# Designs tried in a protein design chat: VH-VL binders against Glutamine--fructose-6-phosphate aminotransferase [isomerizing] (glmS). Part 13

Target 1, 141 residues: Glutamine--fructose-6-phosphate aminotransferase [isomerizing] (glmS), of Sulfurisphaera tokodaii (f9vpa4r286to426)
Amino acid sequence: VIEEIKNAERVIVIGAGTSYHAGLYFSIELNRLGINSLPVIASEYYNVRSKKGDLVFAISQSGETIDVLQGIRMMRNSGAKIISLTNVIESAIARESDYKIYMRAGPEIGVAATKTFTTQLASILFILSVLKKENLKKMEK
Key: E = the ipSAE of ESMFold2; O = the ipSAE of ESMFold2 at other seeds; V2 = 0.75 times the mean of E and O plus 0.25 times the DockQ between their complexes.

## First folded at step 4 (VH-VL)

Design d5p (from d05 with heavy chain I52N I54S F55G T57S A58T; framework fv_disitamab; at its last look DockQ between E and O 0.90; V2 from the best seeds 0.00; counts 0 for: pae O 4.0 > 2)
Fold by ESMFold2, look of step 6:
Structure d5p (fold): chain C 141 residues (1-141), chain A 122 residues (1-122), chain B 105 residues (1-105)
Amino acid sequence: as target 1 above (141 residues)
Amino acid sequence: EVQLVQSGAEVKKPGATVKISCKVSGGTFSSYAIHWVQQAPGKGLEWMGRINPSGGSTYYNQKFKDKATITADKSTDTAYMELSSLRSEDTAVYFCARGTYSGYAPDYFDYWGQGTLVTVSS
Amino acid sequence: DIQMTQSPSSVSASVGDRVTITCKASQGISSYVAWYQQKPGKAPKLLIYAASSLQSGVPSRFSGSGSGTDFTLTISSLQPEDFATYYCQQYDSYTFGGGTKVEIK
């Protein structure tokens, strides 16, 4: 996963609702690290064309968010690779992605927007920490 | 398993109308655009138009705008194409094909019907 | 308004040969190219999408390349089941190439 992010020409981060806000944070931090990134509201996916060399980072706790699914389908048609961040093995979004990251948030029983956002953010922070370690190694050369 | 099954061959007189069906099994019918493609005898492929089955919106190749009418019936998971005012040059095999999402473009066709021969004679 | 010029129109080849088919777009179309195989009396079958991505279940001897206006389908070692007609398609606005018939030499 980390190599795919480092090597992408652009990281397109797509999500809906609270997942969009987690993705916005991720995109901002990627740009701070020198990785070209574009956050996308899932319902507006048709406003962004992807290309070969793009990596699409799709955030959906359930893995069934309709606008995210439609968006990754369109972007794959242009040759982009898809990485998903979900909490459901074999969800639609996970099944249709090239790379899969699963959150370990536990079962969602009731209103869980805060738990969902927290686990998404934790996963994103871990990815960022690994990327920051790679930046430090690069500087040591 | 996704499968597209088209209605059988038709022989028609000039001026008649034909309606070709395309029944989709497997997957979620309303999540994927259905496209129609003409192949005239001994010729290549030509895109005619498509429908988004969810809302029924259509886009047509300008060449076929006044010839073809594309519809869908979500209750039977079936798309239709009606050809009106048939002429001898409308003799062709007509394919339905499924896109990969519900939008217009960019999209390619990963599943195809078997084709329906329409012959217009006399 | 986008034309797809496909060449050659036919090729005569033997089992084991490398076959290359080209398709040229009249304007830039990014990587919005698919390649289809069609056998007589049958529907087209998708081989390649996004110019170079191999469809599931398609043998690895098929490959695609190109971007912008110039695109290529390659069969690295022709097999008996590969004798068919091949079409490129641009899918930004849906135009097919004229086809390439691959025949036994």
Scores: ipSAE 0.358, ipTM 0.793, lowest interface PAE 3.9, mean pLDDT 88
Fold by ESMFold2 at other seeds, look of step 4:
Structure d5p (fold): chain C 141 residues (1-141), chain A 122 residues (1-122), chain B 105 residues (1-105)
Amino acid sequence: as target 1 above (141 residues)
Amino acid sequence: EVQLVQSGAEVKKPGATVKISCKVSGGTFSSYAIHWVQQAPGKGLEWMGRINPSGGSTYYNQKFKDKATITADKSTDTAYMELSSLRSEDTAVYFCARGTYSGYAPDYFDYWGQGTLVTVSS
Amino acid sequence: DIQMTQSPSSVSASVGDRVTITCKASQGISSYVAWYQQKPGKAPKLLIYAASSLQSGVPSRFSGSGSGTDFTLTISSLQPEDFATYYCQQYDSYTFGGGTKVEIK
C-alpha cells in the first residue's frame, strides 16, 4: 500500500459526508509530504477524470456507500488503481478494490458516527506516520 | 449473474414503429446505465444512446436523436428502445448493453443482450 | 466526433500465430479504449478496458497497449475459439472501429 501511494502520479481521495472530511485531511497532509493529491466529494465524482498512474483512495466505513462505489467504478474505467479503507470484509467497495485497508473500531454504543470518524482518522494518521518515517530515512546522512 | 434478455425478432413495413425491450436480471437495475448499439447486416457496431434508469436521463448519438427513444421501467427492470418512421436502412440487429456505473462516460459495456433483429421490408 | 480507424480489416492466421490489431483515434482519448470479440450471430464480448486492463475471465493470451491515439490488441498464441471479429471502442463519447475479422488460414 505505502509504495503505491509514494509512486502514484496523483492520489485521488474520495469519500462522502464525514468520510470526505477525513479524506480532505489526508489529502492536505499528502500534499505537505510532496505527494500530489486531490480530495473528491463522492456525490460529485463525475467531475473528476482519472487516468493510468492515478491511485484512488476510497473511504467508506460500511464499504457500501453508493456514491463512493459509483466513483471508484468510473475511475477504474480509466485504469486507476483503487485502495479502499472500510470496516466490512467482502463489502462491495472492498471487493472492487485492488488493495484493502480495514479499520479496527471498538464497540460503538450510542455514538456510532463519532467513533466512525475517529477510527477513519486513526487509520489515516497511521498511514501518514509510516510515510513520514520513510521520508526521514531518506533524509538521513 | 447478470443477464440482459431482449425481445424477439420483428418484421416491419416502412413507416412503422417498433419497441424493443431489454430485461435486466441478476443485479441492481438502477445502478447501471443501459446503452443501445446498432449493427446493420454485415457491418460494424454503432452506439445509439443510453439511459440512466435511476432518473430516466438520456443521451443520444446525434445520428439517432430523431429516430430512437430510450426509456426504462424500474418496476420491471426493463429498458426499451422505440424506433419510429422505420426505413429499409434501419434493418439491423439492435443490442442493449450494460455499463459499469450510472454515469454517461467514461464507460464500457461488460454485459450485452443477445440482440434483436429488426427487418424493414416493403 | 472521434473516429476510430481499425486495421487491418481482416487477417488470415493459423492456430498458434501471434495476431496484432491496431486502432487509431482521430484525437487524443487518453486510455479510454475497450476491445470486444464478436462471433457470428452472437453479442460482442468485452476483452480489454482502459486500453490494457484484462477483463475478468478473459485468457491472458489477450493483451492491449497504447495511449493517446494509437492502440493495439495482441493475441499471443491464437486458439481455435479466437477466430472472430474484433472491435475497438473509444468510450469517452462512444465510437467503434470498423472491425477486424480473424480467419483461419
Scores: ipSAE 0.370, ipTM 0.799, lowest interface PAE 3.8, mean pLDDT 88
ESMFold2, look of step 4: ipSAE 0.336; ipTM 0.787
ESMFold2 (binder alone), look of step 4: mean pLDDT 91; pTM 0.941
ESMFold2 (binder alone), look of step 6: mean pLDDT 91; pTM 0.942
ESMFold2 at other seeds, look of step 6: ipSAE 0.359; ipTM 0.794

Design e01 (framework fv_ontamalimab; at its last look DockQ between E and O 0.05; V2 from the best seeds 0.00; counts 0 for: pae E 19.4 > 2, placed apart)
Fold by ESMFold2-Fast, scan of step 4:
Parts: structure tokens; C-alpha cells; sequence
Structure e01 (fold): chain C 141 residues (1-141), chain A 122 residues (1-122), chain B 112 residues (1-112)
């Protein structure tokens, strides 16, 4: 998954609600690492012009968010590769993605929305940490 | 504070092109979208399109698509709107406006430039 | 395109009296995230537009509390509780739930 992110011409990060905010953070950090990234509110997917060489990073807790699903279908049809970050195995979004990252929320005790955002952010931070280490390794060689 | 300063008035003949600039200061240029809105004399506001400078991505309203190009130079915090094949009905005041992309989108236009008058006459 | 329709197109108001402007959209502006993407702008004579209200009912920084926005779905209202001389201008609603972003045709507010 890391190699796909590193080699993408542009990473389009799509999400709705709290998933969009997690995606916005991810997109900003990718740009700081020299990776071109565009955050997209899922309801505005039809405004995105994607092409071969693009990678779509789709964030959806349920894996069933209709605007996210429509967005990935549209962008895949234009040649983009799809990575999904979701909590539900075999959800519609996961099934239609080239690469899948699953995050289990665990028992739902407490504030569900805040917990979901935290677990999505934790996965994003982990991915960013690996990308930063790859950057340092490249500089050493 | 945040300011958007636009280039000066232009008078052009039909068929010519015009390039309007919008320089941002007092804020993080790359974290925001720049929208272009025009207003013909005595008429309402018409959205022309937007660019997100950090990504270089632009969207153009259908009425001007094919004749407009929006670009941005992050090193100078300046956005540009290039409109070609000018017609008399392109006579308007052209505004740039900052859209919020720092955690909120769709954007709303929190700060506006002073406007650039473009007159197309023979 | 989403069509934004404002009524009335002009208002003449005695100072201190209230004013009300309606904005109707051809489609719902409510997003699945629970937010409604409707905004109000004021263009004073000879000036660029300025943001008054964002997301239906939130006053932008520095906007007096005599301005209030309300509404849901497709029907929205901007109210000025006591119109003052500095409130003269043209008021526009805008939607940003879908590109292209679209404005209402404007409502001119004048003092009698």
C-alpha cells in the first residue's frame, strides 16, 4: 500500500463527515512529504477529474457511504487505483477497492463518532510514519 | 490581516484575452481555494470557477469553459485568471475570493479582492 | 445547476424597522454530514461582497447580532432586526453543496 502511495502521481483522499476531516489531515501531510494530494468531500466527487496515475484513498467507517462508493466507481473508470480504509470486511467500498485497509473499532462503548475518527487518524498516522522513514532511507542512499 | 489585491482595470477589444492577478497576503495561501466571481454592470454575481493552489486543480463553470484558464504561483502567493476570445458580454468587474479549505469544504468565501474592471469594446 | 431564487428583489426600509429576505433553492442544500451549505453575502455600494452568514445561521466574525439566518432544506431566510444606514446594499445567498456554486439574483435594501 505504501509503494502505491509513494508512486502515485496524485493521491485523491475522499471521505464524508468526520472521515473527510481525517482525510484532509492525511492530504495536507502527504503534500508536506512531496506527494501531490487532493482532499475531496464525498458529495463533491463529480467535480474531480481523475486519470491513470492517480490513486484514490477512500475513507468510510461503514464501507457503505453512497457518495464515497459513487466517487470511487467514477474515478476507477477513469483509470485511478483505489485504496479503502474502512471498519467493515466485505463492505461495498472494500469489495470495489484494489487495496484494503481494515480498522476494527472494537466494542462500541462511549462516543462512537469520536472513537471512529480516532481509529481512522491512528491508521493515517501509522501510514505517514512509514512514508517518513522511506523518505529518510532514500536520502541516505 | 488577510488581503487579496487584484491587478488594475483593463480595456480590451473583442477577440483579445485578459489576464487578471490576485495576490494574497496575511494568510496561508496554499491552504485555501481561490474562487473567481464576476459581475456585469447592474447585474448579479456569477461564479466562474476556482483553483486550489496547493494541488494545481481547477474547475471552470460551463459558460466560460474552453476560454478560461486559472493558475496559481505558490512562491508569490498569486492566482491568475486568463480569459480568451473576449466578447462584449464579458464586460464585468472580476473578483477573486478566498474559499476555506483548511478543514471545511465545500468552501465559503471569507475574504474578497477589491475587483478588477474589464471592459470589452470596439 | 442548482437555481437560487431570492424574494423580494428590492426592499425600502425605514431606519430601525426589520427586514426579511427569502432564498429558495431548487434542490436540498442539506448534506449527509448534517451541514447545510447556504451562505449570505452583502455587497455595499462600490465595494466587493462580504460574508455575513455561513452554514445557514452562523454569523461571520464582526457581523452584528441584528443579522440572523434561519431555514432548512430548500427554504432560507435572512433577517435584520433593526435596519441601519450601513446595512444598505445588495444581499446574495449562495449554495456550495454542488459545483458550480450558484448565487441568488440579489435583493437590494435601501433606506426610505
Amino acid sequence: as target 1 above (141 residues)
Amino acid sequence: QVQLVQSGAEVKKPGASVKVSCKASGGTFSSYAINWVRQAPGQGLEWMGRIIPIFGTAYYAQKVQGRVTMTADTSTSTAYMDLRSLRSDDTAVYYCARGTYSGYAPDYFDYWGQGTTVTVSS
Amino acid sequence: DIVMTQTPLSLSVTPGQPASISCKSSQSLLHSDGKTYLYWYLQKPGQPPQLLIYEVSNRFSGVPDRFSGSGSGTDFTLKISRVEAEDVGIYYCMQSIQLPYTFGQGTKVEIK
Scores: ipSAE 0.000, ipTM 0.503, lowest interface PAE 15.3, mean pLDDT 82
Fold by ESMFold2, look of step 4:
Structure e01 (fold): chain C 141 residues (1-141), chain A 122 residues (1-122), chain B 112 residues (1-112)
Amino acid sequence: as target 1 above (141 residues)
Amino acid sequence: QVQLVQSGAEVKKPGASVKVSCKASGGTFSSYAINWVRQAPGQGLEWMGRIIPIFGTAYYAQKVQGRVTMTADTSTSTAYMDLRSLRSDDTAVYYCARGTYSGYAPDYFDYWGQGTTVTVSS
Amino acid sequence: DIVMTQTPLSLSVTPGQPASISCKSSQSLLHSDGKTYLYWYLQKPGQPPQLLIYEVSNRFSGVPDRFSGSGSGTDFTLKISRVEAEDVGIYYCMQSIQLPYTFGQGTKVEIK
């Protein structure tokens, strides 16, 4: 997955609700690392023109978020590759992704949406830490 | 859980039409393809076509091209198959099945309706 | 159209014994993306078909590990390592590499 993010012409980060805000943070940090990134609210997927060379990073804990699924289908049809961040193996979004990252979240008890966001953010921070580590290795050469 | 519930059995005369419904519940509808597969008595499975509800586009098998129309109503999460000019060899159980659409990964059917028996009396 | 040919068309198996079903396609099911679009379904008596194996060898959720798929190109095999009474039914292979999607003729598996 890290290699695909580094090699993409543009990383389109798509999510709905709280996942969009996690994706916005990810996209900002990618841009700071010199990786072109565009955050997208899933319900507005139709406004995004994707192309071959784009990488779509789809965030959905359930893997069944309709707007995200619709968005990745359209963007894949335009030539983009799909990475998904979900917590459900064989969900619709995961099944339609070229690369899959699964969150390691505990049971959703009480205020489920809050716990989902924390797990999404932790996964994003881990990915960012690996990307930052690889950048530092490159600079030291 | 995803469930596909089809309309009840139909008995028709040759030359008539039949419209079978397939209502989806417990999951997403517009983002999945709906395929129609029939099975004549004692025979194997025959794919008839599919519709992609979000785009409203359908593809029909050549054998039924011109006699079948597949539609979807996303507001009611219901797909329809309308088969016209019925013949006795159209007697079969008609299934709807949920597929996927990705543009890169061709369809396969993970959930099936219970089937609708259509009998065409010659 | 891609023709899917299954053998045998009928198979009578002693409980606990293995079973093997062949599926041959009239052209390659290998897509340019490197994936092979062959699927296996089981239709138990009085039921609609259900998915067993996707993309040649991957078991669908809830499918017992006694079911396995293999093959490449145009030649594919479904194996049941130890047939149980609940495995009775008609097995179909299907290709979805191109429209129209086509099924094999079916293989009826019975307990003797």
Scores: ipSAE 0.000, ipTM 0.478, lowest interface PAE 19.4, mean pLDDT 81
Fold by ESMFold2 at other seeds, look of step 4:
Structure e01 (fold): chain C 141 residues (1-141), chain A 122 residues (1-122), chain B 112 residues (1-112)
Amino acid sequence: as target 1 above (141 residues)
Amino acid sequence: QVQLVQSGAEVKKPGASVKVSCKASGGTFSSYAINWVRQAPGQGLEWMGRIIPIFGTAYYAQKVQGRVTMTADTSTSTAYMDLRSLRSDDTAVYYCARGTYSGYAPDYFDYWGQGTTVTVSS
Amino acid sequence: DIVMTQTPLSLSVTPGQPASISCKSSQSLLHSDGKTYLYWYLQKPGQPPQLLIYEVSNRFSGVPDRFSGSGSGTDFTLKISRVEAEDVGIYYCMQSIQLPYTFGQGTKVEIK
């Protein structure tokens, strides 16, 4: 997953609701690391022009968010590769992704948006920490 | 609803500078490009340039290259166009327009500001 | 720079009659992704431009279906099947396939 992110010409991060906010944070931090990234509100996926070389990072807890699913379908048809971050192994978004990351949320206590956001953010922070560690290693030869 | 609100009309002398603001509300400001388009009295539309707020990078039309600076402040969701060394043919209505950012794809303008009239007269 | 040429530059239309506006680009607007980056805007009197048609033929939200776009490559057409009083204004085509983005000269549509 990390190598795909590092090698992508652009990382398009798509999500809805709180997933969009997590994706926005990820995109901002990717750009600070020198990785070209574009955050996208899932309902506006039709405004995005993608092509081969793009990597799409799709965030959906259920894996069934319709605007995200339609967005990744469109962008995959244009040649982009898809990474999904979901909590459902056989969801539509996961099935249609080239690479899959599954969230490891704790026991269910409801559908509170803040719990979903924190597990999404934790996954994003882990990816960022690996990317940041790789940047530091550039000095270690 | 996405809305772009621009600063008020300006009257300037030749050689002066003008800074036009464009404040965005609704939507995610840093996800989109902000384009500047001007229209001289009785004339058509002329694209002046584009800033991509998340990167802070801008591209300027050659006609205004060297005289214009486009900036964006993501904390206030405001874009700015600073045009220097004004001359009479800079008299125009200046529009900001929201484009969808794509680093590898072209842009189009779905929402426009109300326009800012800049008059350059001696 | 890509030159966008509109014809006619002005037209007067009897209400309820069709209108047709041509836009020709100096280079193909077909992108390597298979899409054609040609757009139409309407500027009504005293208003900023508003998007009508994106990517040759797609109507933007709220645009009546009496507006249709067609064309390919370098030759494009905007048609209004039945012109109404609210359609008066200046119509512009625009390309965004390459920087700098460029507009046609505009076509002023008036009611007779």
Scores: ipSAE 0.000, ipTM 0.513, lowest interface PAE 14.8, mean pLDDT 81
ESMFold2 (binder alone), look of step 4: mean pLDDT 91; pTM 0.940

Design e02 (framework fv_ontamalimab)
Fold by ESMFold2-Fast, scan of step 4:
Structure e02 (fold): chain C 141 residues (1-141), chain A 121 residues (1-121), chain B 112 residues (1-112)
Amino acid sequence: as target 1 above (141 residues)
Amino acid sequence: QVQLVQSGAEVKKPGASVKVSCKASGGTFSDYAINWVRQAPGQGLEWMGWIIPIFGTAYYAQKVQGRVTMTADTSTSTAYMDLRSLRSDDTAVYYCARGYSGYAPDYFDYWGQGTTVTVSS
Amino acid sequence: DIVMTQTPLSLSVTPGQPASISCKSSQSLLYSDGKTYLYWYLQKPGQPPQLLIYEVSNRFSGVPDRFSGSGSGTDFTLKISRVEAEDVGIYYCMQSTQLPYTFGQGTKVEIK
């Protein structure tokens, strides 16, 4: 999953509601690492023109969010690869993704509270931590 | 308990900028998001955006986008809202509010006392 | 943007009588996680808003049990079983189901 993100020409991060907030943060941090990224509100997927070389990172707690599902289908048909971050094993979004990451309630940071947003952020922070370590190794040479 | 303490009232001329501060105490600042909400005299509440201090990321409502910057300093547990190119219709009480769901920006459980910003010529 | 509409805009209540405020959203507030992100706030004269109800029906810490929230989808109600003098102020509903977060226009509650 890390290599796919590092090698993508552009990472499109799609989500709805609070999943979009988590995705927006992820997209901003990817750009800071030199990875071209575009955050997309799921309901506006039709405004995005994707192509081969693009990687779509789809965030949906239920894995059944209709606008996210329609968005990944459209982008996949245009040649993009799909990574999903969901909480439901073998949900529709997960089944139609090339790579699957399942959210897990990990150790909380401080008194970090509830809601799926915290679990999504934990997963994103983990991915970012790996990417930052890879970037650090690269910069050292 | 938890308190959000804001900076004092400001009187500005059109075209100036204002920077309002919001200092958190009685809780773990970095575990929460800070929202900014304003209220013009005699009018309702208008959400301006949020910042998540540990990430350094912010979201701005379309109406103020391009004129507002939200920042936070975790070492002093203080959030800031900087609004530029002030117009008379920016006259309002500006509130900061804590998003209680950890890193989630919603669920405004505690509010600052408000900072009155008056823009007049 | 989701538009939040409150009715009535104002009401005068005899002390001890019940009061009811309606909040309607332009689209469903049910999120993909099965939760509905609808909140109620009270702003007393000269004070900042304070949280009363979160996620439709949950009372925030310290909020008296005379306050109750209900509803689903696009239609929500805040009820006060017995209005007291300290309940005077402007009540706002808010949604956080999608960005930008939006408030209703407010309902002013006064004692007769």
Scores: ipSAE 0.000, ipTM 0.509, lowest interface PAE 12.2, mean pLDDT 81

Design e03 (framework fv_ontamalimab)
Fold by ESMFold2-Fast, scan of step 4:
Structure e03 (fold): chain C 141 residues (1-141), chain A 121 residues (1-121), chain B 112 residues (1-112)
Amino acid sequence: as target 1 above (141 residues)
Amino acid sequence: QVQLVQSGAEVKKPGASVKVSCKASGGTFSSYAINWVRQAPGQGLEWMGGIIPIFGTANYAQKVQGRVTMTADTSTSTAYMDLRSLRSDDTAVYYCARDYSSGWYEGFDYWGQGTTVTVSS
Amino acid sequence: DIVMTQTPLSLSVTPGQPASISCKSSQSLLHSDGKTYLYWYLQKPGQPPQLLIYEVSNRFSGVPDRFSGSGSGTDFTLKISRVEAEDVGIYYCMQGIHLPYTFGQGTKVEIK
């Protein structure tokens, strides 16, 4: 999955609500690493023109967020590859993705679901740490 | 090695507010959650809330929600806890503690030295 | 909120003898990722808490091998194979599976 991110012509990061904000941070950090990235609020996916060479990074805790699912379907049909970051194995979004990354969020009970949000951001920070190490190795040639 | 250094002891009147700081040195400040845990004299540990510095988003324990604000300044690697409308039962030692936000599961791996807050007339 | 219950609340140990502390949670701490989010801390007199054991049985960096953690689901145990003077303090278990983070009441360990 890291190689797909490094080699993409453009990384489109799509999410809704809290997932969009985590994705916005991810997109900003990708651009700082020299990777062309566009953050997209899921409800506005129809405004995005995607093509072959694009990679879509879709963030959805449930893996069932309808606007995210519709967005990845549209972009995949335009030739983009799809990576999903979800909590639910074999959810609709995960099933329709070329690559799947599963968040390590706890089972949710009652009003204490904020742990899921922190775990979502943790997954993105881990991916960024790997990408930064890759960049460091390239600079040491 | 990572170290968390907190501000000094505070004595306050009921109804006042207190702001405690926690400065991190070593490691990557923004990639870790900073949590606040208090301990009343002779009592156990109580989680008050935490913040992820890079996102700027905080989560608070229900008991203090509405009276507490947690913030962080990534440029100075410092987290803050601002507790308002102080009551005598807020008298405690307040600790900051680090939690990995990158998927590491070591719990609160490093703790500050604690800040004593005394609320009395 | 998940309630954490420790037994006993206090323990007096002759130096070199073993000690055992129990921790029970009001619901399972096992996550669907296969990990159990249970931690043990030691608070020495006048000091902040320090991490001893993470994820039930893993010793944190620098923690002596006389400390061991075990358990599953809702029942957990911390054992000290031979208690030394430096082990005096209050021991706490904590769950990290759901916010808010919650602690046991603490177990005070003293030398006899």
Scores: ipSAE 0.006, ipTM 0.536, lowest interface PAE 11.4, mean pLDDT 81

Design e04 (framework fv_ontamalimab)
Fold by ESMFold2-Fast, scan of step 4:
Structure e04 (fold): chain C 141 residues (1-141), chain A 121 residues (1-121), chain B 112 residues (1-112)
Amino acid sequence: as target 1 above (141 residues)
Amino acid sequence: QVQLVQSGAEVKKPGASVKVSCKASGGTFSSYTINWVRQAPGQGLEWMGRIIPILGIANYAQKVQGRVTMTADTSTSTAYMDLRSLRSDDTAVYYCAREGYDSSGYYPDYWGQGTTVTVSS
Amino acid sequence: DIVMTQTPLSLSVTPGQPASISCKSSQSLLHSDGKTYLYWYLQKPGQPPQLLIYEVSNRFSGVPDRFSGSGSGTDFTLKISRVEAEDVGIYYCMQSIQLPRTFGQGTKVEIK
């Protein structure tokens, strides 16, 4: 999935609630690495025009968030590839994604919203760490 | 390459407040949480709380709950701990420590140099 | 709160000899993700704490291989195979399975 992210013309990061904020962070960091990225609030998916060459990174803890599911369906139909980051194996969103990443759960570390966000952030940070290593290899060439 | 630099020593009267800063350099500030840990003279380490900069959410130890506020400014990569209604038993060295969320776990890895806070009449 | 108990509280070691520190938690530190959230820190005189071991047995960057961590569940051990002058200080175990994070009371290691 790292090659898909590196080769995308644009990475659309879609999520709702705290998942959107995790996605916003991811999108900002992708842009800093020279990867064109657009964060999208799931409820506003209909405002996004996607096409072949786009990659959609969908974040949904339950894998069942209706607006995220509708968003990925619309964008897939427009030619985009879909990567999902979920916590539930074979959830609706995971089943309809081209690539699936399952969240790395951390300990119960206080308030529920914080735990959800930190679990999503841990997964995103892992992906970013791999991308940064790839970026360093490219610069050294 | 990650470094945490804290503000200088403070001497305060009982009832006053103190605000300690922790400036991060290296790494991506918003990708970490900042923990605050204190150490009274000759005593062990006591966790005070932590702040998640990008989310603005903080958790505090019960002993200081209601007297402490932890904040962060992501534009300056600086975390703050504001402790109010100071008592003599708040005299301690206060440390900030970074907590990573990479695949190696949730734990404080790099620590600041410490800020001595003395509360005396 | 999870209580962390270290033994011994003080240890005087002849240079080059081994040292062993025990840490016991009041609850299991094993999470459903398969990781055990137990950490060891060293505080050298006049310095901030520094991470030695993360997740029971993994040495942090730059930590000499004479340091090793072991254990599971509620019972953990830090071993120094050959104590050197630079190893003098106070050693703390810490749990990070739940908030608040809690430390053991510390073990002072000094040279005879």
Scores: ipSAE 0.007, ipTM 0.568, lowest interface PAE 9.7, mean pLDDT 82

Design e05 (framework fv_ontamalimab)
Fold by ESMFold2-Fast, scan of step 4:
Structure e05 (fold): chain C 141 residues (1-141), chain A 122 residues (1-122), chain B 112 residues (1-112)
Amino acid sequence: as target 1 above (141 residues)
Amino acid sequence: QVQLVQSGAEVKKPGASVKVSCKASGGTFSNYAINWVRQAPGQGLEWMGGIIPMFGTTYYAQKVQGRVTMTADTSTSTAYMDLRSLRSDDTAVYYCARDTGYSYGHYYFDYWGQGTTVTVSS
Amino acid sequence: DIVMTQTPLSLSVTPGQPASISCKSSQSLLDSDGKTYLYWYLQKPGQPPQLLIYEVSNRFSGVPDRFSGSGSGTDFTLKISRVEAEDVGIYYCMQSTHLPYTFGQGTKVEIK
C-alpha cells in the first residue's frame, strides 16, 4: 500500500461528511511530502476526471456510502487503482478496492462523529509516518 | 511542552456578548479538538461544546445552542468562544481543554487553560 | 444524555486513611470498540481540573500510585489508598462514550 501511494502520479482522496475532512487532512499532508493529491467530496465525484497512473484513496466508515462507491467505480473504469480505508470487512467499497485498509478502532456507537474521525485520523497518521520515514531514507542515500 | 493560555477576566451587563480566547503553545494545534467547559460559582463542571480547529467543525451543548459560536485560527494556534445574549446565570469560570481523541482513540481532556472568569451583573 | 451520579458528595478523611468515591452512569459506558470512556479529574482549590485516571483504570502520567480506578458498565470507583494533604479538592468523573460529554456533580474531599 505504501509503494502504491509513493508511485502514484496523483492521489485522489474521496470521502463524505467527516470522512471527507479526514481525507482533506491526508491530501494536504501528501502534498507537503511532494505527492500530488486532490481531495474530493464524494457527492462531487462526477466532476473528477481520472486516468491510468491515478490512485484513489477512498474513506468510508461503513464501506457502503453510495457516493463514494459510485465515485470509485467511475474512477476505476477510467484506469485508476483503488485503495479503501473502511471499518467493515468485505463491505461493498472494500470488495471493489484493489487494496484494503481497515480502521484500527471498531465502529462508532451513537452519533459521536468525532470518534469516527479519530479512528480514520489514526490510520492516516500511521500511513503518513511510514511515508515520511521513506522520504528521509531517500534523502540520506 | 503544551500549554493553553486564556484571555483575562471579563465583566459584562445582561444582553451583552463576551469572546474568550485560548492560545495553544507547543504540540500540534490542528490535529486536536479544543473543548470549552464552564463552572458557575460553587457549582460543578458543565460541557459547552468543542471545535476541531483544522476543519472548523463544532459541537454545542443544547443549553447554549443558538447563543454560542466557537472558532479557531490555526495560523495563531488560538481558539475562541463567543457567547451572546448574556444572562446572570452565565456567570462562571470558562475553561478551554484539549481533547486527545483525534490522535490516539483516547477521548479525554489532558491539558486545560487556567480559566477565564466571566461576571454578568447589572 | 448520560447522567453521571457521584456518591458521596462530601468526604472528610483523617490523614493517611483511605477514601473511596463512587460514580454511576445512567447507561453503559462500554463503546463498540470494547473500551470504556470513563475518566476521573481532580480540581484543587483555585486551579483548573487535572486528569487522574483515563479509561476507567489507567493512571495519567505523574499521578501517584495511591490513586486507582476500577469498574465496568455503569458502576465505577476511584480509590485513594492513603489520603495526603495535597489530595484535597473536588473529584469529578466524566464520560465521553457519547455526546454530549457529561460530568458527575463532584465529590469534595477534605482533611479532618
Scores: ipSAE 0.000, ipTM 0.513, lowest interface PAE 13.1, mean pLDDT 81

